# Designs tried in a protein design chat: VH-VL binders against Putative metal-binding protein TM_0123. Part 6

Target 1, 252 residues: Putative metal-binding protein TM_0123, of Thermotoga maritima (q9wxx7)
Amino acid sequence: NFGKTIVTTINPYYLIVSQLLGDTASVKLLVPPGANPHLFSLKPSDAKTLEEADLIVANGLGLEPYLEKYREKTVFVSDFIPALLLIDDNPHIWLDPFFLKYYIVPGLYQVLIEKFPEKQSEIKQKAEEIVSGLDTVIRDSFKALLPYTGKTVVMAHPSFTYFFKEFGLELITLSSGHEHSTSFSTIKEILRKKEQIVALFREPQQPAEILSSLEKELRMKSFVLDPLGVNGEKTIVELLRKNLSVIQEALK
Key: E = the ipSAE of ESMFold2; O = the ipSAE of OpenDDE; V2 = 0.75 times the mean of E and O plus 0.25 times the DockQ between their complexes.

## First folded at step 1 (VH-VL)

Design P5 (framework fv_patecibart)
Fold by ESMFold2-Fast, scan of step 1:
Structure P5 (fold): chain C 252 residues (1-252), chain A 121 residues (1-121), chain B 107 residues (1-107)
Amino acid sequence: as target 1 above (252 residues)
Amino acid sequence: QVTLKESGPTLVKPTQTLTLTCTFSGFSLSTSGVGVAWIRQPPGKALEWLAHIYWDDDKRYYPALKNRLTITKDTSKNQVVLTMTNMDPVDTATYYCAHRPSYLEGYFDYWGQGTLVTVSS
Amino acid sequence: EIVLTQSPDFQSVTPKEKVTITCRASQSIGTYIHWYQQKPDQYPKLLIKYASQSISGVPSRFSGSGSGTDFTLTINSLEAEDAATYYCQQSYSWPLTFGQGTKVEIK
């Protein structure tokens, strides 16, 4: 077992797989953390990277349509999660700490020890470190968000839908998913629920100039949530903690 | 090395509460990821998972029985206790406690010997 | 809940013959299937984990395969000591569930 290369599509999986494997294999990131994965287009060098990969770790749920040719060496992380837990076509499963704890990290652990059986104990230890960190995120998220059960948050894009649902908050977005335009019915829903709205969030990877109007109307400042880790976060736990701290700052 | 043993009453009357204790050695419930489950088997029938407790006190219950089941642990005594209320003759079964080496691992690698609990008047 | 259906319910097999036991899940569960052996009046023993992974101390004649909804436990050459009931178990989703069991007897 020499010279194996693992390719991960988006930065959260790069962070998880890199932490699990350490120096065991070459881990490459396909979509840079500053790029929008929904709009990513393959360059010739990217296609070569996928052709030469021994294993590709991808999200699924339509996030990577360019991977159909490579299906036999691709693991779609969304396949680890029971279908009844998925909300429509929302692919942002990596931001749910319960999905990470119970499905994503265990699933990736199993895939990786099959590829590197001689490193099973090392990978297991790293997986347990991630899980321990996720437990502290879950604990702290309940402490921070339990008082806001039943309240509403607004985002330009539904990236944190699974996260907020786990902690009892409703997420309303300015898009109907699949990057479709904002509907007038959505705006009416936001205005109808203005008394329940406790925070406004935007993302650095996607422009959301329309939030400026909502900030004025609702008399609230918006804060930046980062679903992909553009600020040099080194672990998935660090990415979730950074976002939790922003959520805590935004809440009244 | 790892051993588990169930203890409790072998005969229970309908409507009474069953309390079973699992005493174990060779591992600690203070170890990150470790869990202990209760699984039962009615005579001649399949295994049925009832409840699970993890090192961090996270608890899971079979949904149809959740309102009747309570699982607790005493880490210092190496014990896990299952309480089941309002016992019925259909609850007659051999009750096992079992070790889950990590919540990352979905299987049970060590089991207690089991204790037969008969529910009859 | 995820329902696991085993086939056959019962099989009487001549020694040294190959035994195949199937477990079918009501929905796709990846490789999150584990197999147990239970001899009369004994507790279950883990045989195979994650569909195909071997367990230390379990004879090599036991092997597992499958993914998605269809899983198979194979006993390559049946020995007298293999007379037991075999159960599959899924760990994909809560609640954890077991198949109804397959009883294997020696002819």
Scores: ipSAE 0.000, ipTM 0.452, lowest interface PAE 15.2, mean pLDDT 87

Design P6 (framework fv_patecibart)
Fold by ESMFold2-Fast, scan of step 1:
Structure P6 (fold): chain C 252 residues (1-252), chain A 122 residues (1-122), chain B 107 residues (1-107)
Amino acid sequence: as target 1 above (252 residues)
Amino acid sequence: QVTLKESGPTLVKPTQTLTLTCTFSGFSLSTSGVGVAWIRQPPGKALEWLAHIYWDDDKRYYPALKNRLTITKDTSKNQVVLTMTNMDPVDTATYYCAHEGRYSYGYPLDYWGQGTLVTVSS
Amino acid sequence: EIVLTQSPDFQSVTPKEKVTITCRASQSIGSSIHWYQQKPDQYPKLLIKYASQSISGVPSRFSGSGSGTDFTLTINSLEAEDAATYYCHQSYSLPYTFGQGTKVEIK
């Protein structure tokens, strides 16, 4: 029973794998949309799901430490990306449309056609559809963000680090990828750069009050960016487009 | 700050059992994603990975030595213990314990103990 | 098991020169390669993780590159304190394995 059930850890990979496979196999999501994957705790029913999986698709970069026991049937998507392109241990690689286009989608395509060789042409067509959609996101993101090259955005959590870097904006964050805490030195750095800060962003998974002091001090409103797709987005392209629209609104 | 230190006998006779203890501070083996590994290095030779224990008590051993190795942890004491049976002169080496980071599978060994030289001779 | 082969085994280098050490895996390991520096009678210290990721406190003259089967550690401008044996380590598949080591000496 080679590849009947595929488990994906976080919703972005659930969206990609589901689109690539359609009806070819059962695809299950481990970490519910809206849950914080950095703080996810494995339950007995989750362990059963992982034991019964034929393939596990995970992010890597420390996001899923509970998968060490299952590594022989786990594909860590971060392994597809050249290490030179990664920034520290920041695991939020699925939000970079260039990483998706050149590494993540092609890498997942390769893994899935090896498991389902009889479906190679169908999976290839679906991969090409995703890549085509990513091209439009890249084009529209570049057009929207070009006027803000060299400007700074502030986020509560470094989920969009790779995205903003690709389009020429500096990102300052209040927490690391492994923690949700703020230091006074970080606040001081933000205040030193207040003249070039064009937007403040927070996430649905973060406490609502996480940016309240900065909103007051900078006299700016924060906007919500959604790294995981809590509103029922059906594809990774839709998730990226929704976030782009919020970024465009914040920059007006 | 993360620190690790190995302790145990420095001299072992052939056929005896070696027991080494790694005592650490600055992290807990109750923390999700954390592990401690044992590595050895025979004099003038390359590093050899021996065993690993994770926060969830998952244990991994070098396959060729699996029947000789036991790794356990005492989370309350911040200790990991490695036991190796039927020691032979070729097992003479400096033995290290090391911390593994909270990364995807394939963790780097980011903090090491000072090492303890174990000599096996009659 | 995955075999890691380093080249060269030994290199004697003039200060300020560029040093390149290669590590070749017997099969593809993605980016799951890490580099360590070991000075005589000292424990190994992590220099580079996941092929190219920097380590806090390690000088910027150390860099890593590569993916799949071929990996490189570069010391851009060798300093006297860099005389050591360098090891690559794969953690892609059990058992975890190390290269045979590359000894770098100052001329």
Scores: ipSAE 0.000, ipTM 0.403, lowest interface PAE 16.4, mean pLDDT 85

Design P7 (framework fv_patecibart)
Fold by ESMFold2-Fast, scan of step 1:
Parts: C-alpha cells; sequence; structure tokens
Structure P7 (fold): chain C 252 residues (1-252), chain A 122 residues (1-122), chain B 107 residues (1-107)
C-alpha cells in the first residue's frame, strides 16, 4: 500500500481497479452495488471520501453529475472509448466485454501505471489476467448467442444495450433509464414483434411492475440481469459470466 | 440460499461477558459490498443496531456501547463473533445476525438469522 | 443520531384495504430509508430499500415513497399474511437507527 486512496464510483470499476492494484493502494467504492447509480445523491460521508481521494475513477456519460467539482482528479472511463462506438448517451459501457478488453482495461492500466510506476510489472500481469478472462467470456457468449442472431429481447432498463448489440440481438426497452412510465408506442412495438421475442429481463435496481403485464401477454417469465454485481461477484469477468448464465437460462 | 444462524448462551449473569457466534452460508465475507451485522431487540421493543463488519474488515459499533463491544470475522469458517462485556438486565434481548449490503453508512439488511434470546438475570 | 418516528403506532385494518405507514426523520436523509416486516416471534424481512426500490420476492402490493424527511410505506390491498410490525431504518449517517415500529393487525 503506497498510502494513496483511489475512489471508484460504481462496483464494476471497483472490481476492475481492485484487481489491477491488489495491495498497492486503498480502493474505495462510492455507490453500493444495490443502490441505483442514476438516482444516487451524495451524503456527507460520500463528499468526505471524494475530497480525500487521490484519484477518482468514474463512468462518465452523465452518470455522475456530482463529480463536477472533482473533475481535476477524476478519470472518466467513457473517454477511453471512441465516440463513434457509443449509442446516444447510454452510459452502460462496462457491460460490453469488447469495450472492456480494448478500451476500459487498457485505459485504466495506463492511468494506474502512471500513478504507481514502481508497480508497473504487477499491474500489467493483472491487466493481462482480466483480458484473458474477457476472451473466454467473449468466446462463450458467441457460442451461446449466435443461434439467436436477429431475435429480440425486452428489458425494463437499457443496461445491456451494448452487450446484446455485440452478439447480434435486438434490444427493446420499456424505459429511457430515468423514465417513470412506458410509452404506448413501445408497448405496441413489442406486441407487433411478439413472435421474435425470446426473453424478458429486469434488474434488481429497478421496479418490475410493468413486466408483469408483458409476462402475462407474451406468456413468458422474466429473468434478472445484474449490471452492478449485487450478488457478491469478485471480478468483472465473474459479473459478466453470471449474467451470461442467466441469459442462457432465459433463452432455453 | 443465504442462511445465518446465531449461537451462544441463552442465560447470562450480570457483569459477565456475552459471546455470540454467527455461522453463515450462501455468501463469502471476501465479497465486495458484503458484511455481517448484529442487531438486538428487547422484548416488545424496537430493533437496535449494535455492530457490523464488512468484507474489507471495516468495523463499526453503536457509540454508547462501543467500549463493551468487539466484532471479529473468520472468513475461512464463515463465522462472525460478537463479544459484549459487563452484561446488565437491560441487555436482555433477542440477538440477530444479519447479512449486510452496502458500504460505510450506506447499509441495509436483506437476510437475517432466526435470532437467539439472551436473558440477563441474577 | 438520526431519530426515526413512525406513525401510527398501531393500526387495525380490514382485508383488501390500503395501509399507509409513515416514517419521519429528524433531519434530511435523501432517500436512505429501508423498510422491514416482522411477524410475531419471527425475524425481520426486507421489503423496500432506498425509499422506493423493490426487493425480489416481495409482493408488488408493497411500495415505498418519499425523500428528505418524510417517507411512506404503502400496502395497496392488505392480505391476512401482512399482519406484522413494520420498521423503517436509515442508512444516511452513523449510527444506523430504526423507527419504533408500526403494528398492523387484521380486523
Amino acid sequence: as target 1 above (252 residues)
Amino acid sequence: QVTLKESGPTLVKPTQTLTLTCTFSGFSLSTSGVGVAWIRQPPGKALEWLAHIYWDDDKRYYPALKNRLTITKDTSKNQVVLTMTNMDPVDTATYYCAHLLGYEDSSWFDYWGQGTLVTVSS
Amino acid sequence: EIVLTQSPDFQSVTPKEKVTITCRASQSIGSSIHWYQQKPDQYPKLLIKYASQSISGVPSRFSGSGSGTDFTLTINSLEAEDAATYYCQQSYSWPLTFGQGTKVEIK
């Protein structure tokens, strides 16, 4: 431990940075996995944590509006990703294993070796371990999802937009992220496409009231996808693998 | 899937030390965002948070009882132990251990043990 | 410490009627309120987290609302199995505190 404190805003970045640094620095999580990061408000203890941080690792794309006064010591991982690959302002970039492999993990590696140059070799080894794990997730995701190319999945919230796009599935969502109601046009579109809908997903962080009606109409059960790691996942690779397992179960 | 169970003496004399063990399954205390808490409830009264320990060994104690309480974990045995010194009849309560999610003071309890009634009497 | 005051202390309600339980904090606490149900001689069970967020396995008739100092737990249509004491809990500041409880009985 070199006496430095790194604060990560959401659990997926906590998992990545903690794995990269090990015992090199104190890594703190700001938003607990079970809290909705879109609705997060700073408490006094949170403000103190941010003030004392030597480095803040954040998502960007509007997910952390409270970090404006801490911009000088904040790294926004969305800045690592080419803008042409981003879909509107959808902030859920950490769920795309290609974004993780090619942009997020390499970008965080570069930031961290500049802050801890004496640990470059150790951090590089950990980055390579993460990338290797991501390769296995990518391989297994293609094996599982290629038969469903062109099919549609429905989610309450657009957290897995990047993931499903990478593997050739269409995603329709009931909300715009912060939305408190579902549009009539969206419901109509879902019913029009009901023959190609293969799965319904909801998340622990959002209420699932509206999916109950769709479950009855489509005669399908919904399954829970976890974008933040509320079930105690220890690595980003484990988080992606657990979600892939749920997707595979839903598609059977 | 997640289960917790309290164990320890059910009868304690005034001035003695109480030691309670929480044995759990279905989760690990090496998992980020996970902790175990001790909460008590005197007969017919409200719930009172006593102490908790997180995966990173962060420990918190109720301020008025801090000098009497010690919480420790044994991650390999899936156990959390609470020790409370100088027991008094007013400490008579059902003692629960609970699975804690969160970090710092942002914490909630999603699974609870069955509770163990501890009676303090001379 | 943050004091949570629940009202009413006791409510006797006819089946299928709407039940409203309030929790008032001694200072503003954002949305850092969680709700628990405790049936006689049983352990508490989590119903709602962060004022309004649902819990997997909890019936949809339970909902939460509020922010700042005033919070509400609503049971939209009371079932016989809902007879219990309900507690709010804050996670805004140390120490963690609970309300005094609201007992709901079936008429």
Scores: ipSAE 0.000, ipTM 0.567, lowest interface PAE 11.3, mean pLDDT 89

Design V1 (framework fv_gevokizumab; at its last look DockQ between E and O 0.02; V2 from the best seeds 0.00; counts 0 for: pae E 10.0 > 2, placed apart)
Fold by ESMFold2-Fast, scan of step 1:
Structure V1 (fold): chain C 252 residues (1-252), chain A 121 residues (1-121), chain B 107 residues (1-107)
Amino acid sequence: as target 1 above (252 residues)
Amino acid sequence: QVQLQESGPGLVKPSQTLSLTCSFSGFSLSTSGMGVGWIRQPSGKGLEWLAHIYWDDDKSYNPSLKSRLTISKDTSKNQVSLKITSVTAADTAVYFCAHRGYDYSWYFDYWGQGTLVTVSS
Amino acid sequence: DIQMTQSTSSLSASVGDRVTITCRASQSISSYLSWYQQKPGKAVKLLIYAASSLQSGVPSRFSGSGSGTDYTLTISSLQQEDFATYFCQQSYSTPYTFGQGTKLEIK
């Protein structure tokens, strides 16, 4: 521990930064994994944590509007990703293993070795471990999802949009971003496409009442995908693998 | 269901300290994420947020009134108290306490019915 | 401090009407906005949080919309029990501030 404090806004970045740094610095999580990060509001102790931070690691894409005052010490992970790869400013970039491998992990590695140059070789080894794990997730995801190329998945919230797009599946959502309302046109779209719908997913932090009607109409069970790691996952690779396992179960 | 009830003196003389108590049920301030806030409303006017307190004893105060406000909790009794020092006629209002969950922004999901406090000699 | 302005202090309506109440913030509040209903002698009731999320137990005729600085509460088909005063509140930054209120009255 070098006496420096790094604050991460959401759990996926807490997992990545903690793995990269180990004991090199104090790493704090701002938004607990059980809380909705888009609706999160700072209490006084949170503001104090941000004020005292040496570095803040945040997602960007509008997920953390409360960080404007702290911009000078904040790294927005979305800035690492080429804008042409982003979909409608959907902020769930940490669930794309290609974004993690090529942009997010390398970008965080660069930021952290500049802050801790004395730990460059240790941080490099940990970054290589994460990338190696991501390669296995990518490989296994292709093997699992190739048979479903061109099929449709339905979720209440568009958290896995980038993931499913990478593997050739369409994601239709009941709501846009942080909204809990569903348009009638979206319901019509889902029902029109029912022959190509292969899975229904809900999330721990989202209400799932509307999925009951779709489960009955489509004669399918819904499964729980976890974008934030509410079950004590220790690494980003573990979080992705656990979600892949759920996806594989839903598709069989 | 969450229930909150305010209690106070009804009448307070100018320059005295106003003490209010919020008694609640349906949640505990030992539970992570829970909090209670105070809001007031002068007759015929709008709502003004005063202060809130969370399960971890974290506190926030309206800056315009901060020097006069003290919020505290008694977790074992399911009570939150607010003290306002050096009251004047401008402090005459209905005082509400309200439950605030810590996620989903700082909204107040359940409110007490309010207690009227009149500052007069 | 962020100022919250509701465009009308009172609105007259009849049962069955579609009613719209508006709220404007002096700066962007990024959908950190709630709507409350207040009736004389009753506890204040939360209707909508995060600009568009319906509170559990609130009738589906209530809906919220908006972003940035401009927000709207809509009652799609007004019922007798809906005659009340409605307040918006921002929770983007402290101090949390409320609009002046819009009293919904029988036409």
Scores: ipSAE 0.021, ipTM 0.604, lowest interface PAE 7.6, mean pLDDT 88
Fold by OpenDDE, look of step 2:
Parts: C-alpha cells; structure tokens; sequence
Structure V1 (fold): chain C 252 residues (1-252), chain A 121 residues (1-121), chain B 107 residues (1-107)
C-alpha cells in the first residue's frame, strides 16, 4: 500500500479500478450503486472525500457537474473515447463492452501505471484479465443478439444505448432524462413498431409501475437491467454478464 | 365499422340507482387493447369523464364520483354497463359511451349518440 | 386534476375564414391532447388526436398544433358544415378532463 486514495464516482469504475490496483491503494466509491448518479448532490462529507483524494476517476459527459472544483486531479474516462463514437450527450459509456475493451480499460491502465510505476507489471496483468473477460462478453453478446438484428427494444432510460447499438438493435427510450412522463410521439413510435419490439426493460432505481401500462398494451413482460451493479457484483465483467443473462431471458 | 349506442331509463327519481347500458359493434372487448368509456354532459355544460373499462376488466373511475360508480362489461353481449347510485338533480345529463383510441391513450375515436337522463321527483 | 381552458366560449366567423381555437392545460400534457366536434343530434366526432394527428376521414382543412400546455385547432377555410362546438381533451392522466368548449357561429 502506497498510502494513496483514489475516488471513483460510480460503481462500474470502482469495480475496474479496484481490480486493477488490488491493495496498491485505497479505492473509494462516491455514489452508492443504489443511488441515482444523475441526481447526486455532494454532502460536506463527500466534498471532504474528494478534497483528500489523490486521484478522482469520473465518467464525464455531464454526469458529474459537481467536479468542477476538482478538475485538476480528475480523470474523465469519456476522454478516452473518440468523440465521433459518442451519441449526443449520453453518458452511459461503461455499459458498452467495446468501449471498455478498447478505450476505458486501456486509458485507466495508462493513468494508473504513471501513478504507480512500481506496480506496472501487476496492473498490466489485471488489465489483461479484464480485457479477456470482456472478449468473452462480446462474443456471447453477439451470439445471443445476432438473431434479433434490426429488432427494437424499449427501455425506460437510455442507459444501454451504446450496448444495443453495438449489437445491431434499435433502442427506444421512454425518456432521455429523469422525467416521469413519456411524450405521445414516443408512444406513437412504439406502437408503430409494435411488431418489431422484442423486449421491455427498466432499471432497479425505477418503480415497477413505470412500464405497467406498456406491458398491458403490448402484452409483454418487462425485465430489469442494472447499469450500476446494485447486487454486490465484484467485477465489471460480472456486471455485464448478469445484464446479458437478463437480456437473454427477455428475448426467449 | 365501430358503432355504439347508449340506453337508459330516461327518468330516475332522486336517491335511486341509475343503470345505463352501452351496446356496441365493430369490435370486441375480448380483443387486447380494446376499451370503452363513459362521458356525460349536463345541458349547456362541458363534458365530464366518468369511468372506463379495459378488455381485461381493469377499471378506472372519476375520483369525484368513484364511490357512486360501478362499471362492468359483458363481452358475450358486446355490452358495457354503468351504475350510478344515490342520484340527485346534479346527475341530470346526456350520457355517452365511447370507444378508446388505439394509441395507448384514452382519447375517444367513436361515440354513441348519447341518452338523456333526467333526475326528478 | 388537470384543468383545460378554452378561453373563448363563442366565436363568430364566415364561410371561407381561417379560424383558430386555443386550449390551455394547467400543466404540461406532453401532446396528449385531442379535439372533438359536437353538433346537436349527432355523435361527437374526433378530429385530432396526439395534438396534431388528423383522424381518418376528417377533412385536411382541420389541423392541430402545440406542445406543453398550449394547443391550437385550426380550420384553414371554414365551411358551412363546420359551425359547431369544439372541445379539447387531455388524456395525459386521470381524471381525463375536457375544455368547456368553443361554439363556432355564423357571422
């Protein structure tokens, strides 16, 4: 232990950084996985945590507006991804295994070996392990989703936008933000594509009734995707696999 | 072609129960997505939504009248019924039944002609 | 409850005129707005749904626009058969509510 503290803003990055560093440094999570990161406000204790941090690993893309004071010691993982690959201002980049494999994990690797050169070999090994796991996730996702290429999924929140796009499915979201209403135009679009809809999803942070009317209308059962890992997942690969399992179940 | 027709007693005494029937054709309440609603209109006044029923027997009532309203369906007869208990002069109106639109919303694309109900002693 | 307000209860116009009827909701209704035409002795007729979608069979001279809280029904060139009462309705949340109506009369 080098006596340094790294703070990650959301749980997916906590999982990655913790796996990369092991006992090399103390890693702290700012936003609990059960909380909504989009609505998160700093408490005085949180501000203290950030002030004492040697490094802050954050998402970017407007997810953490409270980090302006700490920009000098903050790494935004979104900066690792070519801007051309980003969709509007959608911040949910950690759910795309391709982003993780080609940009996020390699980017974090570079940052961490600069801070911990004595542990470069160990960090490299862990990074390779993560990437290896991601390769299997990518393979299995292609296999599972290939038959549904061109089909449509509906989700309450756009957290899996990059994921479904990567694997050839269209995602319609009920809301782009956290408003509690869906426009009639969105509903019309859903109904127009009714025969192409193969699954409905919500997040754990959303009430169960958010899709109840749509379930009734489409005679379709909804499922829960977890973008943050609320059930004690220990690795980012585990988190992705659990969600893939849910997607597979929904598509049966 | 969707068609609806209301039937009622025409005259009801105060404190009694008003029973209305909507007979329809061109659709079935055994079909997923189908729904029928009741709307009333006092003379010279606006329209007031009362209740609606889905194909799966799910129901909704206007909160201001919920305690007095009962909506039901007979799918085999293509009928929807509405009962209003403890009627007063305030319940005098033309009562309409209407078909729900098909776009995940309770707008009404087809209406009956309406039936006048007068509450008087 | 959501209140629907048609501030104009009566409007006089002539055949050929462009007519506009407005409807305001007490809160945003996200385009869950329909327009109806009512004539004595006839069934209420749906004109527009989802704020701007023309119901099948309705003449193209009718159009709807608006978003949020403010919506408009437009008749581009008034015909003799268009003199009637027009109502807006929100289907955003229960209880579903209607405007008080706008009676379109011949000038």
Amino acid sequence: as target 1 above (252 residues)
Amino acid sequence: QVQLQESGPGLVKPSQTLSLTCSFSGFSLSTSGMGVGWIRQPSGKGLEWLAHIYWDDDKSYNPSLKSRLTISKDTSKNQVSLKITSVTAADTAVYFCAHRGYDYSWYFDYWGQGTLVTVSS
Amino acid sequence: DIQMTQSTSSLSASVGDRVTITCRASQSISSYLSWYQQKPGKAVKLLIYAASSLQSGVPSRFSGSGSGTDYTLTISSLQQEDFATYFCQQSYSTPYTFGQGTKLEIK
Scores: ipSAE 0.032, ipTM 0.635, lowest interface PAE 3.5, mean pLDDT 94
Fold by ESMFold2, look of step 2:
Structure V1 (fold): chain C 252 residues (1-252), chain A 121 residues (1-121), chain B 107 residues (1-107)
Amino acid sequence: as target 1 above (252 residues)
Amino acid sequence: QVQLQESGPGLVKPSQTLSLTCSFSGFSLSTSGMGVGWIRQPSGKGLEWLAHIYWDDDKSYNPSLKSRLTISKDTSKNQVSLKITSVTAADTAVYFCAHRGYDYSWYFDYWGQGTLVTVSS
Amino acid sequence: DIQMTQSTSSLSASVGDRVTITCRASQSISSYLSWYQQKPGKAVKLLIYAASSLQSGVPSRFSGSGSGTDYTLTISSLQQEDFATYFCQQSYSTPYTFGQGTKLEIK
């Protein structure tokens, strides 16, 4: 611990930075995993935490409007992703295992070795461990999802847009962002494509009944995918693997 | 089902301390992310946020009244209290307590019915 | 302090009308905006949070829109029970401030 504090805004980055640094620095999480980061506002103790941080690791893409005052010590992970790969500025980049492998983990590695150059070999080893785990997630996701190429999944919120696109599935969402109201035209389109719909997913950060009418119309049970890790996951790979397990169960 | 109810003295004399209690059910302030706020409304006028308290005992006060306000909680009793010192006729209002929305922002998804407090000699 | 302005203090309307109520913030509030309904003798009711998210149990004739400094509440076809006062509130920074209210009255 070199007496430095790294603050991460959401749990996925807390997991990655904690694994990369081990005991090298104090790593703190700002937005608890059960909270909706799109609507998070600072408590007085959060403002103190940000004021005392040596580095802030944030998502970007509009997720952290409260960081304007702290911009000079903030790294936005979205800056590591080529802009041409982003879909409608959808902020959920941390759920794409290819983005994690090729852009996010390498980008965070470079930022952290600049802060802790004497720890470069240790941080590099940890980065290689994360990437190796991501390779297994990618392989297992291809294997699990190959039979469903071209099929459709439905979510209320577009959190897994990048993930499903990478693995050849279509995603229809009830809203394009912060919306929780469902358009009638969207429901009609979903019902028109019912033969192609293989699963419905909702998130722990959303109301439990958000898909209730659609479950009834399609006679399908929804399953819970967790974009943030509310169940105490210790690594980003564990989070992705738990979500893959839920997807596999839903597709049975 | 979230429910909140305010209780207070009804009538208080100028210069005294106004004490209000919010009793609630359907949630607990031991749960991360939970909070309760106080809002008031003078007769025929708009709403004014006064203070709020978090599950972890962090507190925020409206700066214009901060020197006169004290908010506290009793988690075991499911109660939040607000005190306003040195009251004047300008403090005559309906006082509401309200539950913080579940997504960690300070919008108020469930409100009490309100309790009228009149400051008069 | 962030000032929230509802430019219209009262509106007269009839059952079945489409009504739009506006709210302007003195600085960007990044969709940290909620809409409330208040009727005499009743608890205040949340309608919309996050600028456009409909609270559970609120009729679909209510909708919210906007970003930055400019926000609107729309009631697509007024019902008799919708005659009330409507407030916006920002939850971006303390003090969390409310608009002055727009009273929707029977024409």
Scores: ipSAE 0.006, ipTM 0.523, lowest interface PAE 10.0, mean pLDDT 87
ESMFold2 (binder alone), look of step 2: mean pLDDT 91; pTM 0.939

Design V2 (framework fv_gevokizumab)
Fold by ESMFold2-Fast, scan of step 1:
Structure V2 (fold): chain C 252 residues (1-252), chain A 122 residues (1-122), chain B 107 residues (1-107)
Amino acid sequence: as target 1 above (252 residues)
Amino acid sequence: QVQLQESGPGLVKPSQTLSLTCSFSGFSLSTSGMGVGWIRQPSGKGLEWLAHIYWDDDKSYNPSLKSRLTISKDTSKNQVSLKITSVTAADTAVYFCARIYDSSGYYPFDYWGQGTLVTVSS
Amino acid sequence: DIQMTQSTSSLSASVGDRVTITCRASQSISSYLSWYQQKPGKAVKLLIYAASSLQSGVPSRFSGSGSGTDYTLTISSLQQEDFATYFCQQYNSYPWTFGQGTKLEIK
């Protein structure tokens, strides 16, 4: 069982799998947290890493088209989530703490105990630790966001769609995640709803100026939400808590 | 349109350093997923991959030649350069540069220069 | 190193013929294979990548197939401009390696 290599595609799954396994196996991250996973290109050295992997943990929903060759040893985390809960195949499922608690962490737990059956008790303890942390994030998110139920948030990309929906806020995005530019109908909708817009968010992977025109028009400052963990976060719970802190600051 | 053009000395003496430049247009090495590689072909023989460089300065070399090869890029000039040290008659070949583009996790050489002939002779 | 072997170095054919060129890898390359066309005095042209994906601008008479270690390039109805040398290349493992080439000649 020892000496096996697990490759995770994006940092949130690296954080989860690393916490679940500890020193049980080598866990490698494919896409650096500072890189945009929608624009990531596989290099030959990355291909060698994937070829040597005993298991690949990936998001799915079109985020990793380069994994077609490795499908046999790849677990797509999105397969754990009931299809009826997915919104327009939006791939940002790892930012929903309910998806993490009920589907992603339990699904990864099952996969990993099958690979490391002798470590079942240890992995279970780590899974329970993550779930407990997620419960505190869910509780604190409800306390922070309940007063803003029905209000609107604007983001450059739909990375927090599932998160804001869980807590009763409307999200309008400038793009569907792969569109070239913001439609004029979307800008018109934002301007119509300007009195109920409570925050503007962008991401570290996006240009600082991406929301500049809306900041001026709405007389609001934008804040940076981090879907991937660019600041050295050690757990998925820490990643969610840092983002919640930014959301709370934006809503002051 | 994508175009690549090789330039080299044409003739180089044994033991000297061979310097090649690839100048390109229609794409930039500031764009994620882009790379440029060097391939050579001795007269009447097959193609041999030498080295490549990606947008993020990640470099790969043919292990058989690695100690003699240095690849570098100048993104502002749209150029990629290759140096081969201690050349011998075995390095006589047509040298090509070609673009590498990520196509759904596959990285073919999708556009090639016309090649530049280098002869190693005293 | 992965050796790429093209079963014939030279093949004679006539316009209108269905031509197949084969390429075998010394170990599985999982469809990380491209086919290139080389004509004297012309730039090398990518025809097929990922074993079966047709490059934009390449005529539909070209097709690729295969998996594992065995791959084939097919030209369904040979045209005059198709007389050239064809190379396969694997990019599954370092170093990247090419087949020795198959020269397609007028019968």
Scores: ipSAE 0.000, ipTM 0.407, lowest interface PAE 16.1, mean pLDDT 87

